VHH binders against Beta-methylmalyl-CoA dehydratase (mch). Designs and how they scored, part 4

Target 1, 351 residues: Beta-methylmalyl-CoA dehydratase (mch), of Chloroflexus aurantiacus (a9wc34)
Amino acid sequence: SAKTNPGNFFEDFRLGQTIVHATPRTITEGDVALYTSLYGSRFALTSSTPFAQSLGLERAPIDSLLVFHIVFGKTVPDISLNAIANLGYAGGRFGAVVYPGDTLSTTSKVIGLRQNKDGKTGVVYVHSVGVNQWDEVVLEYIRWVMVRKRDPNAPAPETVVPDLPDSVPVTDLTVPYTVSAANYNLAHAGSNYLWDDYEVGEKIDHVDGVTIEEAEHMQATRLYQNTARVHFNLHVEREGRFGRRIVYGGHIISLARSLSFNGLANALSIAAINSGRHTNPSFAGDTIYAWSEILAKMAIPGRTDIGALRVRTVATKDRPCHDFPYRDAEGNYDPAVVLDFDYTVLMPRRG

## First folded at step 22 (VHH)

Design W4 (from V7 with Y102H)
Fold by OpenDDE, fold request of step 24:
Structure W4 (fold): chain B 351 residues (1-351), chain A 120 residues (1-120)
Amino acid sequence: as target 1 above (351 residues)
Amino acid sequence: EVQLVESGGGVVQPGGSLRLSCAASGFYFSEYSLYWYRQAAGIERELIARINSGGSTRYVDSVKGRFTISRDNSENTMYLQMNSLRAEDTGLYYCAKPFDWHNEDTFDIWGQGTLVTVSS
């Protein structure tokens, strides 16, 4: 049908192109409930309005990753519908706090293009910005994806690879909380460990595992209005490379984040996504484990009540993380590693 | 360490049969598509058969109806049953998997392959 949208192929993207993504999304408490049911997050900030209020917020905010998934999901029909793989993230910065009732919309700008050597695929770099109903930035990030060409004979675009930041500087972090050490309830938070108690290089095994169910990862992906076909259409995917539906990488991120509560309970929210890589695919039936390493401990200028931790969370499938699986001597990821996620969290200081 | 080891090659008469094996290790075997390649003398290596994780198979026209690709996930082994062999089937046969799960066009090849010679 001429009215159906086949999505963009690599040759359809133009450098500097701005894409306004369809379907603004009003986030409701129903979305929060479903998100909680999918991942079982126990973080106090997003679980308890009184707790959030103690930190200066009007109510419990929307989880950082739920915001991410919603903003991300909007880009899929235009950016990655014909993608082979999501390659990575950079420069992720969370802005205005999102609450139930807020309406999010996403716009993306193509900031880089590189055709692959095979001539059949290319990499598209996009800067995506999510805003609320007041045009406040709630999240921005850079994403790059490998996308198929429709016409293998289409001319290659000029190669432009954008500069990608290694991490979001601490000075660029949005800190929406005010913490009173005297009033911060450690018992309710679920941990006595605060910013001061963590050391750079510290590794934490989050111990528990969660098995992915086929219906659940699909439900999650739909919750985000992510329409990538590889997650849903078994009829087609049976004949594909994997012979099954692949799990949305963001699902793994949220599972890992939820697991990280055990050991990082006072990581209130994610302030930045520095990098992320879905190193291996995940499928229904896989059991996800996770461990984290503290990469950096950063004081926030002008603040003594709250600090930032740069954290690497590594997720594995069907492999407990007692020995902190990551890379081998040659630098290759362990085959069980399915996520390498570098992000910055905000955590109260002991004062 | 990822390994693919081919075996089962040999000399056969036209019309004869061979069964090749590919023993795999070092990766989640059941999750990957697997491929058979062959390379005849003076000719570029060519893909001849694929079996995906779900067991779906594809063949190039030159081997369709004569060759059967299969896998045993419990043994981490892929097979190629070759029937009605022809002189033009002569070559070195390689087993392969995708090097990177992000790109199905990039393959890992390990070992020395297995030689198939069809001659009268």
Scores: ipSAE 0.325, ipTM 0.721, lowest interface PAE 1.7, mean pLDDT 94
Fold by ESMFold2, fold request of step 24:
Structure W4 (fold): chain B 351 residues (1-351), chain A 120 residues (1-120)
Amino acid sequence: as target 1 above (351 residues)
Amino acid sequence: EVQLVESGGGVVQPGGSLRLSCAASGFYFSEYSLYWYRQAAGIERELIARINSGGSTRYVDSVKGRFTISRDNSENTMYLQMNSLRAEDTGLYYCAKPFDWHNEDTFDIWGQGTLVTVSS
């Protein structure tokens, strides 16, 4: 039927193309409960309305990563339904605070195209913007994906690879909190360690592990209305690259963030995604561990109450992180590493 | 670093047998489907056999019943047993794994190839 949408293949994309993605989403308190059930996150900001109010918010906001997954999920049917891999992220900036009741929608622009040397796939670079019902930006980011060609003989487009930022500048961060030292409840936050207490180069093993179940990773991906078939269709995937369904890379990001509470409890929210790589596949049955490194401490101009930390969080499968698995001297990832995530968090400071 | 190294090629008479090996390193071998391809001179590389992570196999019609793909996950090695060889089977044989998370330019990782020549 002409009514069935097969998704886009590499040759269907045009440089400068704008795509308005279907299925705007009103986020509900039910979605928050499911997200908490899937990841067990303990950050007080998104768990406690009184805690959020002490920071100047109306109530507990939606987790930055839930916002990310919903905005990202809208793009999948148009951008990556026929993708082999999501290769990376850049320039991920969170904007307006999102609360239950807000409706999110996403628009994307094709900013780069490169056919791969095999002539059977190509890389599509897209800039995506999520907005709320008042047309305020809640998230923007760049990602690039390897997408199959429908016709291996289709002519290659002109190659355009955009300049990608290394990080979101601290001056571009949205800082929606006001921290009163007198009112900030360290006991409820779960740690006495504030922005001032972390050192650049410090490595933190988050120690705990979480095993992925098949139904839960698929339910999580459906919660985001993410339709990437590689996560769902075993009839096809039994013949695919791995012989089984793979876990959505964003599921690993959320598991790693949740694990990071033990060691980074006062990292209130993610303000930016600077880069990210899904370095090896993950499957049901894998146990995820994580560790973090402080990459930078950044003062926010005009603020002494809150600062930014640039953090690398590395996640592994079936490998505890006491020795900080990462890359070897040649730059090759340890095979156990499944995530290399470079992001910026907001954390209260003493001064 | 991901590496695939083929071996076991050689010159055999029609009707003969060869066993090819593909030694792998740098990735969790047991998680990947693996492939054998062949390439005759002047011909595009052709997929001939696949074995998935669970050991299930698929073959193109021209080799069914004559070739057997197998894997030994404890040795990180894939094999192709080739029986009843024909002149048409002459070519370079490559093993491949899908997807290198570290190489954004290509989908498959290939070995160097091992030459099989079927002639009297």
Scores: ipSAE 0.423, ipTM 0.762, lowest interface PAE 3.0, mean pLDDT 92
Fold by ESMFold2, fold request of step 24:
Structure W4 (fold): chain B 351 residues (1-351), chain A 120 residues (1-120)
Amino acid sequence: as target 1 above (351 residues)
Amino acid sequence: EVQLVESGGGVVQPGGSLRLSCAASGFYFSEYSLYWYRQAAGIERELIARINSGGSTRYVDSVKGRFTISRDNSENTMYLQMNSLRAEDTGLYYCAKPFDWHNEDTFDIWGQGTLVTVSS
């Protein structure tokens, strides 16, 4: 039937094309409960309304990464249903705070196209914007994906590779909190270590591990309404490169963030996603560990109560992180590394 | 560096048997599907057998029932047991793995091949 949408193939994309994605979604407390049950995230800001109120919010907000996965998931049927690899992220800026009851929608713009030398695939660069019911931006980001061609003989488009930012500048961050030293409860936050206590170059092993179950990674991906078939359809994937369903890379991001509580408990929220690489596949049965490095400390102009940290969090499969696995002398990732994630968090400062 | 090394080729009579091996290194062997291809003189390579990470197998019709693909994940080795060999089975036999996870292209990785000659 013509009514079944096969998704876009590489030759279907046009530079400058704008795509309004289906399925606007009202976020509920049920979504929060499911997200918490999947990751066990312990950050107080998203767990406790009294804690969030002490920072000037109305109530506990939706986790930045849940917002990210929901906004991302809306793009999948149009952008990456026929993709074989999500290659990277850039310029991920979180905007207005999201609460249960808010409705999110996503629009994307094609900002770059490059056919690969194999003649069978191409790279599509997209800028995606998630907005709430008041048309306020809650998240924007760039990603690029390798997408199959429908017809190997289709002519290649003119190559355009966009200029990608290395990081979201501190002046572009949304900082929706106010922090009073007298009112900030370190015991409820779970750590005495504040922005001032971290040093650039410091490496932190988060120690704990979490094993991925097949139903859990699929449930997480369904929570985001992400329809990428590689996560769900074993009948097809039995014939693929691995013969197994692949874990959604965003599931690893959320596991790594949740693990990072032990060592970064006062990293209240993620304000930016600067870059990210899904460096090796993950599968059910893998045990995920993580470690982080402080890449930069950034003062927020005009603020002495809160600062920003740029963090790299590296996740591994079946490899504890006491020795900080990463890349070899030639720059190749250790095969156990499944995530290299560069992001910016907001953290209270001492006065 | 990814390495695939075939062995076990040779000269054999029609109706005979050979067992080919593919020793692998430089990647997580147990995670990938693996393939045997063959190439007769003047012909393009053809896929003849595949085994996925779970042990599921597929064969081209011309070898089904005569060839068996298997893998030993503890030894990082894939095998092809070839029985009831025919003259048309003569050629170079290659093992292959799918392109690496993080490649920005789809070029698979190949071994150098091992020669099988079936002649009276």
Scores: ipSAE 0.454, ipTM 0.779, lowest interface PAE 2.6, mean pLDDT 93
Fold by ESMFold2, fold request of step 24:
Structure W4 (fold): chain B 351 residues (1-351), chain A 120 residues (1-120)
Amino acid sequence: as target 1 above (351 residues)
Amino acid sequence: EVQLVESGGGVVQPGGSLRLSCAASGFYFSEYSLYWYRQAAGIERELIARINSGGSTRYVDSVKGRFTISRDNSENTMYLQMNSLRAEDTGLYYCAKPFDWHNEDTFDIWGQGTLVTVSS
């Protein structure tokens, strides 16, 4: 029927095209409760209104990653419904704080196109922006996705590969907190270790594991209104590359963030996503572990109360992380690694 | 490095049987669907059997009831039991897996093939 939307195939995208994504979403406390039930995240900032208020916020804010999944989910029907793979992220900057009751909407711009050598797929580079009901940016990011062609004989577009930022500069970070040493409750936060206590190059095994349940990863996909068929349609996927539904990569990001509480409890919020790669598929029954490395310590100009840490968090399936699984000498990922995530967190300083 | 190595081919009379093996390494074998293809001289490769990660099988009509695909995840090995062989089954038999998760293209990964000849 003309009324059903098959999504875009690679040849449907045009450089510079803008897309207003459907279904603006008012976030509720119900969404927060469901998100918590899926991941069990323990960061005090998003768990406790009195804790958030001690840092100058109105209430406990919506978790940065829940904002990310909702903004991301809006894009899927238009950008990646016919995608084979989400290849990476860049330039992910969180803006205005989001609270229950706020309404989010997303627009995207096609900033690059490259047909692959197989002539059957191409890579679409997209800059997406999520805003609240006051048109304040809550999140922007770049991602690139491998999308199927409808017609293998369709001519290739002019190749344009954008320059991708290595990281979000500290001067672009939104830092909505004020930290008073007299009022910051280390016991409620869950750790005595502050920005000053972490060292560049330090590796932290988060030690705990969490097993993925089929219903839960599918519920997460639906919670975000993410329509990517590979996560929910087993009738099709039993004939696919794996014969199973694959877990949404963002589900792994949120599990890894939740696991990182043990070792990074004072990483109050994620302020930026610098890069990310979903290095191997995940499935229900896999047990996710994680470890982190401190990539950089960054002073925030004009602030001595709070600093930024650039962190790499690596997640694995069925592989505890005491020996920090990553890449071999040739640069190939350990087959157990399912996530390589480079992000920036905000953490109180002693001075 | 992903590797697929076929073995078990040979010369057999019509009505005979062969069992092909595909030894695999360099990936999580148990998570991928796996395929057998065959290629007769001068013809494009054709898919003849598939087994997915859950053990579900599919066959083309020309081999149904005669060929059985199976896998042993503990040995990283896939098999093709071929019974009631016919002259038309002669060809190179390849095992294959779908392209890797983070491949920059969609080229499936192939073994080198093992020759099956059905003749008197």
Scores: ipSAE 0.471, ipTM 0.788, lowest interface PAE 2.4, mean pLDDT 93

Design W4 (from V7 with Y102H)
Fold by OpenDDE, fold request of step 24:
Structure W4 (fold): chain B 351 residues (1-351), chain A 120 residues (1-120)
Amino acid sequence: as target 1 above (351 residues)
Amino acid sequence: EVQLVESGGGVVQPGGSLRLSCAASGFYFSEYSLYWYRQAAGIERELIARINSGGSTRYVDSVKGRFTISRDNSENTMYLQMNSLRAEDTGLYYCAKPFDWHNEDTFDIWGQGTLVTVSS
């Protein structure tokens, strides 16, 4: 038999199967530097060790999304190498803070299977868990992906669709910070607006746009050790559905998060990923814009120094977000919308 | 609103030529693969040609060498040049786009199509 791995097809997955993903990843300052160069994030927590120290950390931590991408990337060879589409996320919960020098590894459990009506594809639901070198959970999430069948005549598995949480409860959030109002530097953070200043239903246009470059999105994807072929191989993709390389959806998430600094600068980190959908594909040459809506304002039990904001960030391609494009009257996404991301951030309270 | 409007059909003699057009609106035309379907009387609609966003084309065997699918992104228009027409090419011709980018096997078809009749 060939020693190369063709990846798993839909019929290869079994309910309850646990997959250990091969390559642990030690994250370094070099990774942080490259991530910064790709997205230009200005959040103070991940930019400044003194700022992070003021919140009780030993140093600037790894960005939440960089952690996500690294944990996610490890799953790709085994879960989504033969995927048609990444369909969504749920139950994302960040745990232990990650620092340069930490080594992350990922395992996934198949928690659902559903063959599509066409009999050629199916949806695989997996629960993925990233841990550090001390076996502490740094991130867990559920995602589901549409995967091709190798053999269209392979028997359909029993349909099992897992219950997906709408959101991570506030009581399940990991809050690794201690905020002193006296020591929290608003000027350095880049905004005077704290948890108390935001209202449910508030919409924020993040104004600026960033154009995706072919080399950049591929570099980002490689940084995460994501090996999905559709992002890299134009020779094959030119004959495919889109005729070009598709951008990794996580790249859009990071672009949108970076843009969100304008308006949400004091959103220290992402504590939960409640849901995410890549509503339309993105390609090199597309300019990404973003806007956000405050979905919920949650006090954290036992804490008066820090709160949680549930935020929806919507990203668009080639369409500024001054009018907050989202869905039409029939519930269909605007054609320009490329990301619908529901997440919870931690933000200091005014006290 | 997404719209696809076919035109260019007519009556031609065997061996003749026609050029069909599909005018598109309401979506990012340049990003989508586009398809031509045809439906003969009493026969199920069949896919006959595809052009992806990069310009790569595919044809069913029955039209290879005779039909050419093309697109003009600046005009949001897709074309089907049909040469050496045969009686069996008679039918209603439709253009289509993918319904959902997550599912490559589903299509949106709009309009009334354009009728092609090949007869002596």
Scores: ipSAE 0.247, ipTM 0.701, lowest interface PAE 2.1, mean pLDDT 94
Fold by OpenDDE, fold request of step 24:
Structure W4 (fold): chain B 351 residues (1-351), chain A 120 residues (1-120)
Amino acid sequence: as target 1 above (351 residues)
Amino acid sequence: EVQLVESGGGVVQPGGSLRLSCAASGFYFSEYSLYWYRQAAGIERELIARINSGGSTRYVDSVKGRFTISRDNSENTMYLQMNSLRAEDTGLYYCAKPFDWHNEDTFDIWGQGTLVTVSS
């Protein structure tokens, strides 16, 4: 049909192209409720308005990852509808705090293109920016995705691979909180451990596991208005690569984050996404476990009340993480590892 | 360590049958699509059959109706039932899985293969 959109194939992308994504999304408390029901997050900041107010906010903000998923979801019809795989993230930086009632929109710029050797697929690099109704940046990130070609004989574009930052510098972090040691309720937060108590190299098993249900991951993906067909259409996917619907990688991120409460309860929010890899696919029936490693402790310039922790959270399927599964001796990911997520959180200091 | 071990090859007369097996280990067998390849002497290796994790199968035209690919996830084993064998079916048969879940066009082939010889 001339009125239906087949999405973009690799050869349709142009370097420097700007894409305005449909559709703007007003986030409501209903969205928050659904998000909570999906992941059971217990972080105090997003759970309690009084707690958030104690940190200088007007109310409990939208969860960092919910913001991410919403901003991300908008890009899917234009960027990754015909994707084979989401390859990674870099340079994720959260900006303005998002609250219920805010409306988010996303634009993307193609910043790199590389055709694969097979000539049937290529990698598209995009810089995506989410803004609120006041045009304030709430989130930006770089994403690269492997996309199919419609025409294998289409000419290959000039190869341009952008420089990807290893991490977001501490100076670039947005810190929207003011922490008073006297007013910070450790009991309500759920942990006595603050920024000062963690050590670089420390590994934390988050212990618990959560099994993915078909209805749940689909509901989550819909909540984000992510329209990737591979997540929904079993009729088509039955004949496809996996023979089943694949779980949206972001779903795994949120599951892992929720699990991380046990051990990282005072990680208030995510300030940066440094890198993320969906190392293996996840499906309904898989039980997700997670562990985290403290990669860096960073003092925030001019602040003594709050610090930043760079954290790697690794998620596994059907494999508890008591032995911290990650890579083998050859550097290959353990087959059970489904997520390698490098991010920076904000955490109060003892002062 | 990922391993794929083919077996069941042998010498058979035209019109005969063989059943090949591929024993797998070192990965989540039930989650992967699996493939049979064959290589005749002096000819490039060719894909002949695929079965995905859900049991859906695909065949090249030359083997369609004669060969049946199947899998037993409980045993981590894939099979190839070959009926009505022809001389042109002679070759080394390999099983494969995707090397990376991001790209199903790249495959792991670790085994020595199993030789199928169709001759009168």
Scores: ipSAE 0.372, ipTM 0.755, lowest interface PAE 1.4, mean pLDDT 94

